Miniprotein binders against a7ua95r516to809. Designs and how they scored, part 32

Target 1, 294 residues: a7ua95r516to809
Amino acid sequence: ASLSLLSISDLVPDLQFIFFWMSNAIEILYFIQQKSPAYMQTIELMDDKAGSKESLLSATISANEEAMTILEEVIMYTFQQCVYYITKTLYVVLPGLLDCNPFGTEPSSEQCRRAAGVCVCAVCVMPEAVRRVVSVFQTTSDLLQQYQVHSEIQSQMFAYLFFFTNVSLFNQLIDKGPARGWFQRSRVLQIQASVKILLDWAKGAGHNHLAQKFFAKFCSTVTILASPPQQLSQMSWKALCAEHPSLKPVQLHRILTQYQLMAELGPLPIWQPSSEDEAYIYRTVDLLESFENH
Below, E stands for the ipSAE of ESMFold2; O stands for the ipSAE of OpenDDE; V2 stands for 0.75 times the mean of E and O plus 0.25 times the DockQ between their complexes.

## First folded at step 17 (miniprotein)

Design fin3 (at its last look DockQ between E and O 0.89; V2 from the best seeds 0.82)
Fold by OpenDDE base, look of step 17:
Structure fin3 (fold): chain B 294 residues (1-294), chain A 116 residues (1-116)
Amino acid sequence: as target 1 above (294 residues)
Amino acid sequence: SDERLEQRIERLEKRLEEAEQALKEGDPREASRALFELIRELEELLEEAEKLGDPELILRAMELFRELLRLILALIKATYARRKGDEDEARQELKELRQAIEEFREMLEELREELS
């Protein structure tokens, strides 16, 4: 089946199975960790009839350790499968976010049109492209809550999903942005507004810190590109580096170079990299973000 | 009492049979439910073993628990291998699943014999 047809709704039954076992495996692991000391103590208090106590204790410890190892594998495997399926759906819907015009009269979702009243809920007023992305995150959140998955695992899940989203959007913007016209001020403002809606959702969902952390690079890029030429042309390379520490020198240099071309600005000496950064601006290998660094 | 432990073993066997039947029918949800109930029965067995101060029963229950977890892991892996279209992995995991079921059953019978 072409990945293009997979909605998050189609994956819900598969994700439910994973989340069920993920949650239960965590609970079972917690049970074993809490109870195992008492079990070992019971064996330790046994009268040593003919040296059988030590062997029995050793065997019980071994069985307990293996059980915990298997549970950890279940948790890890289920986590990886969740990430795999959710990121596939994100991969399909994320490009739409960059082409989205949130200021346009996009027709309300068919679902809201059927309701006789204009639903003014936060989701209904979202542009369709943004709503599709938010729907993936919301469905994930709802499932994690439904199965009462441990809060640490929820945080790790959203950290990875936000990381993936940032890398995907950043790489697409840097690589395809010039050719797609995404560096044009009007388009940048659309992208900025769309990302703000996503960040506002993340804030409302209790993930504000994670969203701010993991979207920093993409947000910095959009902020620079959205800046008026008169303002940005007054900022030195050092000032821009300090204001946007999430950007590597090569990334900042690429953004500024493309901005300069788009805005038809002449060479700006103030944007010249420092002597320290000059060697790094040509490291094209560092231009795009890697998905493996998380 | 020995009678109470025998009744627990019978419940464990019943839950195992329910899981096996669900697996044969190709219903992973019902299989998961049955396996979850089997986990709960084993947790209760462990708690009873601890209350009785029976170290051998604690060991046997922990071994059963380990094998059940192997079974669960194999079920999960088989399910997702099949969904990915990796039929070779799915077949291997299903083999491991069947082996774990049989080993679990054998351990239950051994436990019953030890209590008789």
Scores: ipSAE 0.820, ipTM 0.942, lowest interface PAE 0.5, mean pLDDT 91
Fold by ESMFold2, look of step 17:
Structure fin3 (fold): chain B 294 residues (1-294), chain A 116 residues (1-116)
Amino acid sequence: as target 1 above (294 residues)
Amino acid sequence: SDERLEQRIERLEKRLEEAEQALKEGDPREASRALFELIRELEELLEEAEKLGDPELILRAMELFRELLRLILALIKATYARRKGDEDEARQELKELRQAIEEFREMLEELREELS
């Protein structure tokens, strides 16, 4: 019931604190790993007149290992908190992508179409719902760069954020789409345009490979739904499975069923599932995706 | 040599006091700045101990380093336990934080006494 978490800008101080310690803990861990041999050598080369060499070495190894363990926990904990806050924000803002018109009012859309031969990006305005999602990704990217977080950790962060985004959008489309009218062709084309803006952001930010991997299921769904009937009716079940390997049989079957309803098509023999896949089109446990990372 | 080590211990004590004051004032940015400066001072202490060939000082510096990291972990956990409304976890992590501060201070006092 709190509205204080609707904007990523309200989370920036928390994220700054998280990324400060995440980045520094990684660097400190590297420091210890690189310097530890020299510290152990100093003890190993000591004059053992007091007979304390083995005790000092053992205690120093233990303290060093304990410090590294704590640093690994700092890194893990800060990553988990970052994911928690960012996905909480994404969960709130992502549904708006499915409801928005990416071109705004008809006069704005008409001006954009009329200017198709001129610099189009200066005419088209990003809808607020898409801007909110892009702002989450952009703010996260800017903060990770500002705090010089290791590039592998940055990739893991965006891999999870794109995974979360795909699951959230796919599940809502499948679950709420019939009641909300999201399977109507004009609506699907608007959704496709909104997703294109996200994909363009990911490409420009250097995350194209991650976006291609983790948005595949949602993008496949929208691609199928946006296809003209003349094109889609020419594709067999086997061909659709091959073109869209990210979709499970139960998911593809549901998408085609909704497509048939909205396009007013009767059953098509070419869309008959293979005998192997027909056993799986009723597995409702497989219809919606899990938010659990695999 | 001992003058430089004593000056470093004084800086460590100052940074600890700054961190404690920032925590009392609820200023996590200043607390983080002070704690990070403590980390940098301890890294330099470790390097000095290695250059001096002083195995006991290396151990003491590593033990201080470990306790400082426990302090930082507890601070981070307490901060986010409160933001999530988990009062039991926040209370436990504040207990860990106070224990780490006290142990760190005791270790600094022991090290200072050895120099004097």
Scores: ipSAE 0.776, ipTM 0.928, lowest interface PAE 0.4, mean pLDDT 84
ESMFold2 (binder alone), look of step 17: mean pLDDT 83; pTM 0.813

Design fin4 (at its last look DockQ between E and O 0.72; V2 from the best seeds 0.78)
Fold by ESMFold2, look of step 17:
Structure fin4 (fold): chain B 294 residues (1-294), chain A 116 residues (1-116)
Amino acid sequence: as target 1 above (294 residues)
Amino acid sequence: SDERLEQRIERLEKRLEEAEQALKEGDPREASRALFELIRELEELLEEAEKLGDPELILRALELFRELLRLILALIKATYARRKGDEDEARQELKELRQAIEEFRERLEELREELS
């Protein structure tokens, strides 16, 4: 009924219910898998007095396999619900990273520091837009740990959340950046600083490898746009492709075109795509990233 | 002993009634608590059946376990269908839930009759 139900704090009860069953379903699945050979051996060793041994074995295999299938569905469904609710919250707060000035004093940071006196936490001193994103990640991490969700599932959760974050930020930058002035060098440097705070959170939370892997496309974009004109103008198309392998030819070409406009540069011969890439630089269908590809 | 198994069957029936009452009152968290206690009872039943070397009891316990897991899956799906406002899906999952409860009771009565 309302978009206002997307706050992460409002979702905690729903996430607690989801993580309760996710964690327990994983443990129950392990229990059944560990015990299954003993069940089958018990049937194989029975005396077949009524000729029911093969029927019992077949029924037991079927019941066991059906139970495991249902548990796998519980795990997958609960994971999908977590992703659904958490990413809806992220979708609302992520655009603020692109408009944020992390070099300015934020009122909430000053009020938190002055009101708390002695107690100053890292979240309270962050720019407000960054704090809102970090709060979603931190709440998710705290709940996963509280419910003792298996570490591999925790890693898969953050892999998807970082993938979603990268796709959301990249698509907005490419799609809305020209109209919003986000391609201006001073704005790009502000964006870079804001994302650095988020990357530092990920490193401190033990997710550095995942963040490096899944933020690569957005970070490559920002790195190109933040580069001084003299340095960037010395790099050929082939060199730029090699430095930024996460970018598709159409994406790199669009970024360079926007850079030329922002820096008031004309077309540069060394930025001409290779003959192999020439067929791909105008594939507009490949410009924006899909949320389904991870 | 057969008395210990009869006591377990009584606990299973009581916890199922608690889950049904919680669902009737619209309290899926209390229903989850009761269902989790049923899971623990069935895990113990499976271990007891294994130690006894009783292949029929193993099958009965696994069938109960399967129906309970169907019940839990339907509960989770109904809860989030309703929260998303998908009333058709919520009704479908509540139907699945009621069917799983009926199947669980049928399997439990069969087990009780085998002890008498």
Scores: ipSAE 0.792, ipTM 0.936, lowest interface PAE 0.5, mean pLDDT 84
Fold by OpenDDE base, look of step 17:
Structure fin4 (fold): chain B 294 residues (1-294), chain A 116 residues (1-116)
Amino acid sequence: as target 1 above (294 residues)
Amino acid sequence: SDERLEQRIERLEKRLEEAEQALKEGDPREASRALFELIRELEELLEEAEKLGDPELILRALELFRELLRLILALIKATYARRKGDEDEARQELKELRQAIEEFRERLEELREELS
């Protein structure tokens, strides 16, 4: 079955199983950690019969440590599986975000039409492509809350998902953008509006800081491309580097070069990289982001 | 009382049997429920051992807990290996799961013998 047809809703039963054990493993780990000192104290208070106390203490410590190690493995494994399934779903829906026209009167989904009341909820007014992406994140959030997963694990999950989303969108924009016309100002403005809807959702979900941090590179790219030629042509290379510190020199140079071509601007000496950055602008290996750096 | 501990052992055996039956039926949800109840019974056993000040019982309960956790981990890995279509991994994890069940049962019987 082509992964292309799997909605996040189809993965819910699988994710429920993961989150159940993830949450319970964390609770059990906490229980063992809290009780461990009392167990050791019980052994320490025992009458020392011919070295039996030391052996019992050692065995108890070993059993406790092994139990904790297995629980940590359960937590790690369930986390990895959760990330795997969610990122597969994101991979399918994210390209639609770049092609989305949020300003178009695309008819609201059939479901919103049947409800006689215009649901003015923020999700119902979202473009379909944006709604699909938001639905993945919302479903993830709802499940994490439903199973009362520890807040730190929730934060780590969303950090990774936002990281993955940023890398995916950035790489697609840089690699395919010129060929697909995504560097055209009208298209860039559409992308900017779509990303804003996603960021607004993240803010409403309590993940504003994480979203701002992990989407910085993609947002910087879109901001540069959305800038009017008259404004951007007045900014020096140094000023652009300072304004967009999330971009590597090679990335900024690529964006500016493509912008120049699209806007039919002549060579702009003001965008010339510094002597310090000149060696780095040719590092094509650093152009695209890696998924492994997280 | 020794009678109370024996009743607790019987409950642990029953929960294990429920989990084994659910696993045979291929129902990972029911298996998970049974295993969760087994965890709760072991937590109560640990708390009772603590209240009694019995360090040997604490150790035995922790050993049972360790085997149960191995079983749970194997179940999770087997479930997702199968979903990925890795039948070799799934088979290996199911073997580990069966071994953990047997080790748990052996430890439970040892505990019963120590109370008799």
Scores: ipSAE 0.825, ipTM 0.944, lowest interface PAE 0.5, mean pLDDT 91
ESMFold2 (binder alone), look of step 17: mean pLDDT 81; pTM 0.785
ESMFold2, look of step 18: ipSAE 0.778; ipTM 0.925
ESMFold2 (binder alone), look of step 18: mean pLDDT 82; pTM 0.789
OpenDDE base, look of step 18: ipSAE 0.809; ipTM 0.938

Design fin5 (at its last look DockQ between E and O 0.86; V2 from the best seeds 0.81)
Fold by ESMFold2, look of step 17:
Structure fin5 (fold): chain B 294 residues (1-294), chain A 116 residues (1-116)
Amino acid sequence: as target 1 above (294 residues)
Amino acid sequence: SDERLEQRIERLEKRLEEAEQALKEGDPREASRALFELIRELEELLEEAEKLGDPELILRAMELFRELLRLILALIKAIYARRKGDEDEARQELKELRQAIEEFRERLEELREELS
């Protein structure tokens, strides 16, 4: 792939070509589906003196079915190419979210009380790392609207992009977090604030339900890591599973282990997995998520 | 009428030639515009064939439509096979593209011959 360091603006001409055919193939497929019964009825009502009615009907059905199959393939192929190119761009910019300090250049700044998101400031700008991710989403949204892509396809596009974002951030946090210091409390709070800005963009763009659904695993992880030790140590394994159903047992176990190391806690009896879950907490094949959605 | 159908056949040939020229000049966006105009002409042909109650014309128009869609799919795949560096796949899709163009012309000539 020659897409390393690629900005979304470099992809716009290719995305325009893709969206042109995606949008038009959807409209053409709809045309065929709405008109096909009338075409078949015309053949069925013909005078069959020559005995060609059955073969003519069969040939027309076959041509019609093949045309619809080709259109479905155009739609699927163009969608897959969009996802491929856009996610390559996302892959480059997403790690910056984990290293970002949305509270400014001074880690101990107390100018504004840290809340569940960006505080009001005179310039009202996003941190650069967050802006790069938002730029990919915003450019994609603008192009989908420009080419009048069907709203359900737009929703499916963002479902895939949010899924990819969640998998990328979760896998990096779990895999690289210990070495990068990302489990330190101050870093987790910074990550939480950066993700909040991204979620606010998704809400304003009309994709709040998709973001809530597809960011759930990463958000659950950050929520657990950001919890005060006094609060989290009072929650049993069963309660944590119920509160965070997006996390597999091996994932929850790993997160709690990292939390224990960060907070200098020993093993807690109430965090022992249930009997059923104990079979799954060492399944390292299930620790990291696949970028493929099956 | 046969006069209206002959005029449509001429427009179809013109748009196909425009698409081929755009592809030869390396301009897939202009090729796409020409191919979309071909789609519109075939949609109109199907609607007129249904209004006339002409089942054989419906089949001929649908066969042309299918070949045009094969052409469009092959074009899209060839472009992105090249971008991925899959030279074997790009060559195969260009072969499919040329074959679809030839099949479209053959179907169009058969339709013209039926008018005479």
Scores: ipSAE 0.790, ipTM 0.937, lowest interface PAE 0.5, mean pLDDT 84
Fold by OpenDDE base, look of step 17:
Structure fin5 (fold): chain B 294 residues (1-294), chain A 116 residues (1-116)
Amino acid sequence: as target 1 above (294 residues)
Amino acid sequence: SDERLEQRIERLEKRLEEAEQALKEGDPREASRALFELIRELEELLEEAEKLGDPELILRAMELFRELLRLILALIKAIYARRKGDEDEARQELKELRQAIEEFRERLEELREELS
C-alpha cells in the first residue's frame, strides 16, 4: 500500500486504542502505588501465626512488583507504537514543507470554500503542506487530551515528535537542498515562513519551549541561509559558532560552503574554521543527524 | 459476608467471559471494554479485602490483577504484531493471552474454593 495515502485520519482508530490503554495503564499504576502501602500494613498487622505472615507479605510484595512491571511495559509499548505510527505519517508529509510556497495564492482547500463564511482560523489560512504537518500534531494533541494522558507522557511524546521532525527536515535540507534549490534565498524565505507557522502552532498548543529546543538546528540552518550576503559575510566563524551553538562545526561549514556557492561569493577568510575546529569539519559522519540520539 | 464475595467472583467470571467472547468475535474494542470493567471489579475486590483486613484475600486479588495485566499486555502486543504483518509474533502473543486467561480462571476458582 503506497505510504502516500495514509492520512493521520486513517490512523485515528488505531491510535485511539493505544491511547486508551496507555492512559488506563498509567491510572492503574498510580492506583497500585497509592494503595500498596495500605495493603502491606494490613498484612503487617495480622497476628503472626507461625511464620505465615512473612511468607504472605513476601508473596504480596512480589505480586505487586510484578504487576507494576507489567504496567510499565504496557505504558512503554503503547508509547512506542504511538511514536511509530505518528512518525510514519510525519515522514510522508514533511518533505512537502520544504517545497511549500506560503506566499502563493494556492486556493484554500475546497472544504473551506464551501463554508459560506471565510473561516479565518489559523489552520484555514495555512498553506496545504503546512496544514498537513500541523494536522498530524493537532490530531495527536487532541487524542492525548481526549484520553487524559498524563502531562509528562504528553511532553515526552511531543519532544520526540519535534526531535524527529527537526532531524528529518534538517537532513533533507542538508542532503537534498543544493540539488532541489532550497538554498536559494527565495526558497529559504518560503521555508522560514512555513516553519514559523509550525512554531506558532506549537506555541499556541502550549509546547513553545519544546519546539524552540528541538527545532534549534533546523531553525539555525534556515536563519543562516536566509541572512543577506552583506550581513553574513561580516560574521566570523567564531561568531557564527557562538550564535548557532546547536550546529556542529561540520554542519556549519557545510552550510557556509553551500551558501558561498549559491551567492557566488569568493573565498571568505573570515569564515575559515578555527584551528580547534579544523579537525572536526571533515567528520562527515557527524554531518547528518541521527534518529537514534534521542 | 461470604455471600458478597461469592457474588464478586461471579461478576469477575462474567466479565472474563465477556472479554473471551469479544476476542473470539475479533472485536478488540469490546474486549477492551470488558477487560476494563474486569479491572474495576478487581480494584473493588482489593478495597474490600483491605476493609475486611484479610491479608490472604489481598494476595489473591493482587495475583488476579497480575494475570489480568499479563492478558492485557498480550492482547495489545498481538493486535499490533498482526498490524505490522508479524504473524509469528502475533501467534506467540495470542498463546500468551490464552495462557493468562487460563491462569486467571484457575486463580479465580482457587479463590472460590477458599470461600466455601
Scores: ipSAE 0.803, ipTM 0.935, lowest interface PAE 0.5, mean pLDDT 90
ESMFold2 (binder alone), look of step 17: mean pLDDT 80; pTM 0.754

## First folded at step 18 (miniprotein)

Design gz1 (at its last look DockQ between E and O 0.79; V2 from the best seeds 0.80)
Fold by ESMFold2, look of step 18:
Structure gz1 (fold): chain B 294 residues (1-294), chain A 116 residues (1-116)
Amino acid sequence: as target 1 above (294 residues)
Amino acid sequence: SDERLEQRIERLEKRLEEAEQALKEGDVREASRALFELIRELEELLDEAEKLGDPELILRAMELFRELLRLILALIKATYARRKGDEDEARQELKELRQAIEEFRERLEELREELS
């Protein structure tokens, strides 16, 4: 059969079971690592009256090593299951970010609605689509903290979730953008504002460095597309590659092609790829990102 | 000292029975609680064995600890194999779970026999 996932709240009991054993396995592994030298020393210093010292030591080392291996497997398996369930939820909610309007006429915040002349920031109009994504990240963060999961594991979790988010958003934008009108300047500005809300969440949650690293490809794409024609037309292919090293030549070429169409620009000699990159702008196998690479 | 060990073995047996009953009822949360309490009992047993300077008891406690961890891993894997609908994996992990319970019980009986 298969999983039927609707929202992150429906997954909380499963995530609680996962985080319970993940956090406890980490602490148990630490216990063994701290105590193991003393256990081995007790055996090494024993009076070998029965002649069984070497057998006892060998068996105890083996049992200890096996226990640590099992705990490492528990940690890895629980991490993988956690990621599996959370990314299933993310996959469902992420596409809405590309269609939403954070500048809508109906503010989501009662505070912003009541103080229309006082609050003019983009944060006061968080669209429901953005709220759904933030809710996944926030619920994950809250559960990790509730179960006191080690900070290194929390960082690895969000590194993967941001990687997954970047791949999902980038692939959808590139693949569906022409048909959905997502390369229109007004749409790109809406997308940019929505992504800024996610980046602000990541910064407030202490994950700014991970978000900067793992959203780089999607953010570079949106930054290029959001640039005014007067500014972007002054940047050479070489300058764009240097400013956006996360973009492959085929990806940059596709983004600039879509930009030209929407900005009604004719061919620009300054955007001609370098001789070395010319061979790579037609590698369509490299256009979309794999969820298997991070 | 021997009286404390005998009482600890009885607590270990009781906690294992609680875990088995919870698993029979499909209550993975209660099973997890009982298994965590078994972990705590075995951590105390290992510390006691070290303080006594008893190498045989250290080995027996570590063997129990290993089998309990195998049991926990199998429980986790069986739970999520079933949730994913992978019936073949679920059956295999449930078999691993039953084997781990039997191996834990066997090691516990060996420890009881050593005290008599």
Scores: ipSAE 0.805, ipTM 0.939, lowest interface PAE 0.4, mean pLDDT 85
Fold by OpenDDE base, look of step 18:
Structure gz1 (fold): chain B 294 residues (1-294), chain A 116 residues (1-116)
Amino acid sequence: as target 1 above (294 residues)
Amino acid sequence: SDERLEQRIERLEKRLEEAEQALKEGDVREASRALFELIRELEELLDEAEKLGDPELILRAMELFRELLRLILALIKATYARRKGDEDEARQELKELRQAIEEFRERLEELREELS
């Protein structure tokens, strides 16, 4: 019940606290890693007249190692909490992306209407469902930049978020697509356009490579489904496997089977799986993507 | 040098008190700010200890740093435990937080006594 009401804006105060400590913990860890050798060397250079040098050095090493361990735990914990909250928000808004008609005159958001000027920014012209998804990513990006989080951590965060988004969208499309009519060409074209807007945003945000990598499976699925019957019916199973290497044989087979049903195509021998893939097309456990494989 | 170190200890105490007061008020943001400033003071203390070539002061400063980091971790965990509705975890982490504060205070007092 309560999850449906959580906008990304409601999470901003919570995320700010996390990003503050994540960023600072990374900086502190870097500080300790840089300075600790000098501290140890200072102790090592001490005159051991009292026989206490070894004990003092050992105690200092132990305290330093424990401090670093705690900092690593802070970084990991804060990262996990960020992912948890952001993915919860994504979980709520992602289904709307599949039902979105980006070609419809959906009225611009009320917020952009109040600004006396028609904001023609890329975000303001987005369909509401796409804008909600982009808003989650944009807010995440803005917070990461605001708190100057290390670029590697930013990349890892977006990698996971794109992974999560791809898995969620792919699984929903495969599982619910036939029943929801998302395999209909007109609906597929809407989905393709919506995803393109998201990918264009990711490109503009500097995450093009990550987006291309992690959305590959969903994009491949949408590309196949968007293909005209005349074109797709000329492509062999082997050609489709080669063109869409992100899809498992079972996934490709499912997509083609549903496409065939939707397009009212008779049996297509050219889509027959190879003898090598024939055993794999029945592995239904591999049909949906797992969230654990990241 | 001793007067300068005494002044640093007084600043550390002041920042700790600011953090404790914010924690009592439930102001996690102000507590975090105060703890961040306390980190900066400890970083400066470590740098001073290195410059002085005082290995005992390096150890004491590093021990203070460790306790402060325990305090910060406990604060973060307690905050999110409470937000998740895990009252048992939140209580445990608040206990760890209080323990870390006391350990930090004790070590700070020991440092003051060693400089006197």
Scores: ipSAE 0.808, ipTM 0.939, lowest interface PAE 0.5, mean pLDDT 91
ESMFold2 (binder alone), look of step 18: mean pLDDT 83; pTM 0.794

